# VH-VL binders against q8wwc4: the designs that were tried, part 2

Target 1, 195 residues: q8wwc4
Amino acid sequence: STEEKPQQHQKTKMIVLGFSNPINWVRTRIKAFLIWAYFDKEFSITEFSEGAKQAFAHVSKLLSQCKFDLLEELVAKEVLHALKEKVTSLPDNHKNALAANIDEIVFTSTGDISIYYDEKGRKFVNILMCFWYLTSANIPSETLRGASVFQVKLGNQNVETKQLLSASYEFQREFTQGVKPDWTIARIEHSKLLE

## First folded at step 4 (VH-VL)

Design x5
Fold by ESMFold2, look of step 4:
Structure x5 (fold): chain C 195 residues (1-195), chain A 118 residues (1-118), chain B 106 residues (1-106)
Amino acid sequence: as target 1 above (195 residues)
Amino acid sequence: QVQLVQSGAEVKKPGASVKVSCKASGYTFTSYYMHWVRQAPGQGLEWMGLINPSGGDTSYAQKFQGRVTMTRDTSTSTVYMELSSLRSEDTAVYYCARDYWEGYFDYWGQGTMVTVSS
Amino acid sequence: AIQLTQSPSSLSASVGDRVTITCRASQGISSFLAWYQQKPGKAPKLLIYDASSLESGVPSRFSGSGSGTDFTLTISSLQPEDFATYYCQQYDSYPTFGPGTKVDIK
């Protein structure tokens, strides 16, 4: 990744929290196969995951800035309505902690993939993505359950303190024939920040 | 123990059809997908499509859509691939290949040479 | 479509040599890559899946490495029975294969 190869000028000490388990890995591979086999032969779970990471960075930034109008075409209406009230009531430091810098997303995990029909017979795929990211936002440790605090030394300069947070975004796409292929976010969870 | 045994070589004229069989043994036939992959002489491998033997549902590579039909007979544990409107560029060895729902192939048939010539 | 290239297209090596074959994908495919060995007149045989996992019954002199776009098949000590053509195959999307690398024993 971005921080791995040029390590002589930057020294990073990070703890990565594993999210995947062996059963979830098997289910993910089988369901990814089913998507390209039956729904869209050009579908690639790898390409999706890279795009989802970029979408998470973009959406989380807009959310932290309370730019809900810009989220209306990216996030399901019901989800956005619920989030608007919760986000606007947060202290500014908690709002800032929602935003994930793309270069500080240290771990991405594909959660469950669900393939189903809705009551109208439309075909859907939901993909749950978990993101683990570093933030410099000043969040008291008592506020975050299970969060880890990292001290990062950039070369032989000053030590910086960062916190590791997680978020789960559920992406949904309709695969019904004739429908424009597009992903929308059907669920957003951030580490108790959006309680 | 696992075996995929294909039908014998075929010689066809342009415009004809060919139907290749692949008989599976040594495993639960309906628990694995069957794919067809072909290889022109001296060339690489080309995926043609797949069939789920459990329900008989299929998915074909776009290049072969409309010319290929894959079927199965669960009573004989046999998969069939039929390619119609044959052309000289369809001359190839045709393989059946087994897959456990992941997209890579752990067992292959011995191959069936199909030659298309006037 | 996800295109694969292989290098070299052909090589000659002596018994006991370490041989490496490279496969490159036109886009990231994580570790959804398999390697096959094909001897003249025979069907392909699976060697490696998930980029680095050795198939049951395959000799341990075969190993795979890589992730993303760049992958390598290594034969640590070439044997006479390793004369074959080697293909990579991605399955992140519908299957596509590399053009093959022919290994001749010198």
Scores: ipSAE 0.390, ipTM 0.763, lowest interface PAE 3.1, mean pLDDT 86
Fold by OpenDDE, fold request of step 8:
Structure x5 (fold): chain C 195 residues (1-195), chain A 118 residues (1-118), chain B 106 residues (1-106)
Amino acid sequence: as target 1 above (195 residues)
Amino acid sequence: QVQLVQSGAEVKKPGASVKVSCKASGYTFTSYYMHWVRQAPGQGLEWMGLINPSGGDTSYAQKFQGRVTMTRDTSTSTVYMELSSLRSEDTAVYYCARDYWEGYFDYWGQGTMVTVSS
Amino acid sequence: AIQLTQSPSSLSASVGDRVTITCRASQGISSFLAWYQQKPGKAPKLLIYDASSLESGVPSRFSGSGSGTDFTLTISSLQPEDFATYYCQQYDSYPTFGPGTKVDIK
C-alpha cells in the first residue's frame, strides 16, 4: 500500500504587484474607518474582503454556468437581468473564463467605498472590490488585450498555460435601522469578457 | 508640541454624573478625532467612543450607549466626556486620545481618575 | 468584537536582553495593529502602528512584525526605561486592546 504522500501543493504565490495608488489606499482606509465608526461597529474591512472573495468565486461560477436563478438573492435584479442577456450570448470559452476558482484568485483589492444617503434618508455603503484570477480558458489573445499569460506548475502536474483576468464587483449594504444587514452585489464587471 | 491636558480627579456617588474635560493644544484641533478610553485599576484599556473633528458626530461603544455624551468646543479646543448613572464599576482612569482618521492613538491625555463610591 | 490575546502575560528580563511579545487576534485584521507602552501612573504611549511602522521619536530598538492574526513586538536590547506594560490594539474594527504584557526587571 504505497501511502501516497500528500503532494504538498506548492502554492505558487503569484505576487501581482498591483500598484495601488497610495492616495486610493489612504482613502480606502479612511472610509473603512468611517464605516465601523458610524455604521457598524463590528464592521471589518479585512473580514469583508475575505467574504467578498468567496462571494466572487461563487457568483462567477454560477454566472459561467448560466444559473441565474441561484443569483436572485445575491445580485441586484437589474444587474442580473442585464447579465443574463450578456452572458447567455457569450461563447462557451468566454463563459468558462468568467468562473474564478478561489484558489486561483491571485490578488484582491478594495476599490472605492461610497457612503450615501437617499432622498428618504436611507443610508447605504457601496464597496467596490477588484479581483485578479487565473483562467485556463482558451480565449483568443486579440480579445484579451493586455492580459498576461503565465505558466503555472501546480505540484507534479504538467505546466499549464493560464491567463490573468480581472473582475470588479460592487457590494452594497443598507444601514438603515430595521433593515436586514445583507450585502448585495450591485454591479458586476468583467472588462475583457463582458461589454 | 501636542498636548492633551485633562481635568482633575473626581469622586462621585453612585447614580451621579461626571464630566471630564480634555484641552488640546499644539495642533489643528479641528482636524483630528478624539477618543475616550478608560482603564480600571489594575485592568486593561477599554474604548468608550469617539467624537469627530467638527463635534457634530459621535460614536459610542455599545456598553456606554445611553450613558455617555461626548461634546466638543472648538473655541476652547476642549473635548468633554460626560458619563451618567455612575456605578462602582465605572471607577477608572479616563483618557482622551487623539486619532487622525485611523483608529489608533498617537497622543494621550494624562488621564483623569474617577472614583465612584457610596 | 475582535478579541486580542497577548503572550506572555508577564516576563522578567535583564538590561540588554532581547524581548519578544506576541499578540493574537481572533480574526484577520490585516496590518491594523498598534503597540503601546504604559508605565505606572502614566498614559499609554504609541510605539508602533500598522503592525510594523515605528512612531516618530520611538527608539529603533523597538520593532513590530506580523499580519493577519499573529503579531510580534520586539525589543532588540532592553533598556532600563523599557520596563513597563505593553498593549496591542487593533483598529480594523472598533478599537479593542490586548490584556497587556508586563515586562519586569530580573
Scores: ipSAE 0.827, ipTM 0.925, lowest interface PAE 0.6, mean pLDDT 92
Fold by OpenDDE, look of step 4:
Structure x5 (fold): chain C 195 residues (1-195), chain A 118 residues (1-118), chain B 106 residues (1-106)
Amino acid sequence: as target 1 above (195 residues)
Amino acid sequence: QVQLVQSGAEVKKPGASVKVSCKASGYTFTSYYMHWVRQAPGQGLEWMGLINPSGGDTSYAQKFQGRVTMTRDTSTSTVYMELSSLRSEDTAVYYCARDYWEGYFDYWGQGTMVTVSS
Amino acid sequence: AIQLTQSPSSLSASVGDRVTITCRASQGISSFLAWYQQKPGKAPKLLIYDASSLESGVPSRFSGSGSGTDFTLTISSLQPEDFATYYCQQYDSYPTFGPGTKVDIK
């Protein structure tokens, strides 16, 4: 019985040279430090980022399917309302392009972290996450001005043309005593699709 | 040269309090967080908490919450760690450690042995 | 809390030997890992930060590698002054330390 050596799926590490502004990187580190130091000692920016990636994939798919009811617990009401109107009016190919497969997310970056207090003394943390993902949706090039087109050859399969899209999701958590420690999405932006 | 010089060894009885000092020199004192880490004899390192550069904000490990107080005196470039309600389990070498803003410690005090015995 | 484990807990080596110590995190911590050397009766000394960055003044025989959950400290050629206990420390969350690896003279 020739034990078929599991074909090491050469995960083509797309080194997305995301020019992360070194300054932003440092700021992110500092702010992440502040979060675990003063808000939640168990906070991990690494774990958060991974969770955010998963959330993005999930939420984006639901958006593409116009399943807004399923997003009510995940996305701020105001944002969801606005999105419902925008997404519903999109052509099908654009809707399809909203959906990000987790495996097609090629780069994730932490944007700005904001710590603020409201007038009532409530504490909030907002973390902006930026995602770059490949889509097979056929979107006219005119609409995607500046989007990089990549030819992705996965193994022995035919060269598929995919477009690189970006999305930004802002996650918010209230750190007020007695409030459920849940992250909610406070802002969703899909560049070139949801303008 | 950066130096962190701690106060001398302490022997305390259970229930007592101990206050350890850490005098910093050789750098801008008000620019760095200071941490306290302890090490029981023959054991590993345990983070206790931190104090911000201004001394106005502290963060303590849950284990020490309510028993530990960290303070900072800018005029003397000294950080203090006070631990109350001492127990035998608190017998350890206590270190002050400078944070290079990212959560690792580039300079350490020489350590202060605190012995809690009946 | 993020837990760190180290392997081995202790090892015996000779001068000139290549020594490798592993640190494993209970969850992904990206590159937020530091390595320290501690000699008996002395405070820990920073060797490596950000998983692979050598602290100033630390000999080049020390190197760090890894990301995510698995990290390695390597001493390319062990020197007499390198006999000590080595600790990893994560700072992705509140600081936690590995249990240490003692490097003894064979």
Scores: ipSAE 0.853, ipTM 0.938, lowest interface PAE 0.5, mean pLDDT 92
Fold by ESMFold2, fold request of step 8:
Structure x5 (fold): chain C 195 residues (1-195), chain A 118 residues (1-118), chain B 106 residues (1-106)
Amino acid sequence: as target 1 above (195 residues)
Amino acid sequence: QVQLVQSGAEVKKPGASVKVSCKASGYTFTSYYMHWVRQAPGQGLEWMGLINPSGGDTSYAQKFQGRVTMTRDTSTSTVYMELSSLRSEDTAVYYCARDYWEGYFDYWGQGTMVTVSS
Amino acid sequence: AIQLTQSPSSLSASVGDRVTITCRASQGISSFLAWYQQKPGKAPKLLIYDASSLESGVPSRFSGSGSGTDFTLTISSLQPEDFATYYCQQYDSYPTFGPGTKVDIK
């Protein structure tokens, strides 16, 4: 019927927003294989993705609690300095919305795997991870244009209002020969909360 | 068929700037890095930097940091390299070169001669 | 930065000759070495990547070998179209190029 077309469009748009571009997915898998083949035989994109999900849940919670001293070894210093200023100025509802419970991260995807060189010629690999998570935080719908609001029914008819948010964390590791493998978070974006 | 077509030769005075374009076709523009490499007359090749067209992120060789700016326009599949504060030592052919990920270049533009003279 | 040297800087050869060109890195670069051919007035053309892998469309008379610091490009039977300058390039860090080896007609 005609009523299904507007609903189907909205549902289709939502599904597309929750999934990565298939061409991009293939490219990131090829680059992940190249990391394994040429740089680190212990590297696995699947294991990295699981660890990145856990890191996202941990770091986002610390950010929401303004515990920046605990982030100094995980997040690049200039990034953390800028985040401190931005997060401290957020309303409490927006701070609470930053935190992602690991059980409520409903979609994780690898966005991009890239290379850059610093001024000293050191080679770095950056892995962009995208996360979609549910939150019960009370945030204005005008702030989150295009965001979805869900009501979740529990088995005994309890109703909870949840909002679906997204975040992008860029993980960085030096792949220069002889350097100890350490991942640092080089960029943090929370859609419409921290940009 | 992959093609990288660069803008035409330029003559500049010392202290000016130059902006060279490189139009890509025959492949998915955002899937490959674009590097810039120059070659002074009768000399070897010198890497200047790269841009990731997907997000616009750049990395520049230390020698050019502060003088070079690389940008892209995904709607025209074109990358740009701008070099400022030109000196006679900047006289060279400037190439764009395509790299999937590893840092070697499978396709090169035809080159753009930039001459800096008084 | 990783410096590359090449030997010889130039050579003269006849059609049919076997030609070898060496490239040496200032530090170990594993197998992250490419070879390019450049003719006067033209852009470089990729021949070899990963030290020994032949690029698609490159004649099988070209081969590469080596790892670590010492690398070799070999042309098993020189052809008229092979008279050019050859460059090595490392990509273990930001790219650097060797100074080139010019192959001339004898």
Scores: ipSAE 0.006, ipTM 0.584, lowest interface PAE 9.5, mean pLDDT 82

Design x5
Fold by ESMFold2, fold request of step 8:
Structure x5 (fold): chain C 195 residues (1-195), chain A 118 residues (1-118), chain B 106 residues (1-106)
Amino acid sequence: as target 1 above (195 residues)
Amino acid sequence: QVQLVQSGAEVKKPGASVKVSCKASGYTFTSYYMHWVRQAPGQGLEWMGLINPSGGDTSYAQKFQGRVTMTRDTSTSTVYMELSSLRSEDTAVYYCARDYWEGYFDYWGQGTMVTVSS
Amino acid sequence: AIQLTQSPSSLSASVGDRVTITCRASQGISSFLAWYQQKPGKAPKLLIYDASSLESGVPSRFSGSGSGTDFTLTISSLQPEDFATYYCQQYDSYPTFGPGTKVDIK
């Protein structure tokens, strides 16, 4: 009758989400070394990843609230302009699904790291971060085809249904000598919501 | 058979410079980063910087920027560390240490004691 | 700068004892942690990399564990040649070292 440990089934799905291409994982470690060795000795991929998680929670919340003026310092201008129309056209329940509470981000992974120079010799690093998060937003299952559904017990007999969604945010920083160390979000994808 | 052999102990006066050598053998010299780490008497270990022997490019800890120069000679498989404007606080054992693009050290030289005294 | 602390700063133990040494980082460093053994007048020797991976040629009585901020080096059965100072080192950014733990004969 009563689901005694609903989160145990959720844990088994998280194991599957943790696998990455082993060759890509080795390349990521080498690129993290190259960033601190040549660009910024204080750079830590671990610290960056935690900051990126906090930025994702903050930016996704502002997007869900359509507070685009507050995003101008954080998101590249052309990306933000494209997002305004897409987000504004969403139903309210889909807008609510954009927001990720920091405590409900269940998995974070580092995707591609790109280290490159532009035609002017400026030094750039782009880091793709992927996030998986739970949402309580009331979205019909047929709208989010392929989304995983989890039941969460809140310490009593009440059971809340949550859905697992994913998003990808690409962060960019210029490491050219003399440039302020600012990370800007250069790409935002919310699977099934903003594709 | 990997071996890192350093030059012998040195005694220097304050304001002088010292150049320590580290000769590598038993591996492909240009495939590994070389770092320098020092240890003052009775104290822990302190990273000073690195050199990539293939291109000769370097990166130095901020504390030593402007006083340290690292070079290499690929024909002899040797790296060098030169520390200038020596002070009594520079009295330490200086180690070279090998790294394969990770930041940890699988082989170390035997160490070179540098003593700075009047 | 990522700072490392070690505990205890020194300990006395007998041959055959199980010894544990801890290392704590000032911020998360994932598994980017190495352990070294250093005997008086000698260079450090790598024991453990990636927090728990045993270096080739190192006896299996040595093991490492932990991730994030808290790490442990364990010697399961102390041998006479294991009396030394042990250092942790992080490489999530530019290398920094712990202050060392001296393991002495009791």
Scores: ipSAE 0.572, ipTM 0.831, lowest interface PAE 1.7, mean pLDDT 86
Fold by OpenDDE, fold request of step 8:
Structure x5 (fold): chain C 195 residues (1-195), chain A 118 residues (1-118), chain B 106 residues (1-106)
Amino acid sequence: as target 1 above (195 residues)
Amino acid sequence: QVQLVQSGAEVKKPGASVKVSCKASGYTFTSYYMHWVRQAPGQGLEWMGLINPSGGDTSYAQKFQGRVTMTRDTSTSTVYMELSSLRSEDTAVYYCARDYWEGYFDYWGQGTMVTVSS
Amino acid sequence: AIQLTQSPSSLSASVGDRVTITCRASQGISSFLAWYQQKPGKAPKLLIYDASSLESGVPSRFSGSGSGTDFTLTISSLQPEDFATYYCQQYDSYPTFGPGTKVDIK
């Protein structure tokens, strides 16, 4: 009985060293501190980031499928309307490239955190999240100028060519007393796909 | 050298209030947060709350909301923590701790023992 | 609240021994973890911040490692003055502390 040695799936951790501006990193930490200090003591930037990653994967997939109705509770109405027009007009390969699988997200970075009060005294926090993900969508290289092409070998499988794409999602939450503590996506950007 | 010097030990009866002071020196007082952390005898550390550098904003742990008040006097570089409606369970050493906008504590006061006994 | 656990609760070691203390968080906290040393009758002293950064003035025999949920404090060679209780503290959310690990020197 040849005990098949469990094939150690060498998860090639693509360390995408996104050089976040050190200044932005410090700012993010400070703002994260301020959020749990004054807005929500249970707030965790780590947990938020993980949730944001999941949300990105889910929302991007729905976008790629043009399932806009399912995004009504997740994405701001104005943003969704704009996206519907833009995404619907995209070629199929571009639509497919919008979708990010959770396992293909290679890097997540927290961008700027904004804390602001509106004219009515409502408290808001906006957190910009940047995602880098691999796509197998065959997008012409001419349209993805600057996109890095990676050969990804997953285990013993054939080397698959994937392109690295980036997306930015801004999450907004109202911290006014009595308001449901839900995060809404207030902005979606796919720099090379959605102009 | 950074120093945090706290007021002396207190003995209080149940229902009373206690006010502990923490005098800071050796650094820019108005640039750092101050936290209060307590430790019951033989027990671990418990975060109570924080006060911002200007003294205008505070954040308290839910357990102490309504009973704790933190204040700051920039003229004397002193932070105060007042705990009201004292109970036997409030018997602890109370520490002030400095924080530079991070949430961890690089300098601590020597602690103030507060004993609540009937 | 983010809960922290420590292992072991207590240990006895000899001078020169390598001592390892673990801290586990109930959820991912990235590197937002600090380690403190507390001697009897004294205030805690910061040893490590950001999981692995050594505080100024702390001996190099102290080191921290880990990320996410599992963290470790290591004393490479235990010294007589290292008799103390060690606490981990997370600051990804409002501050919470581990229960502490008492290190007795044989």
Scores: ipSAE 0.864, ipTM 0.946, lowest interface PAE 0.5, mean pLDDT 92

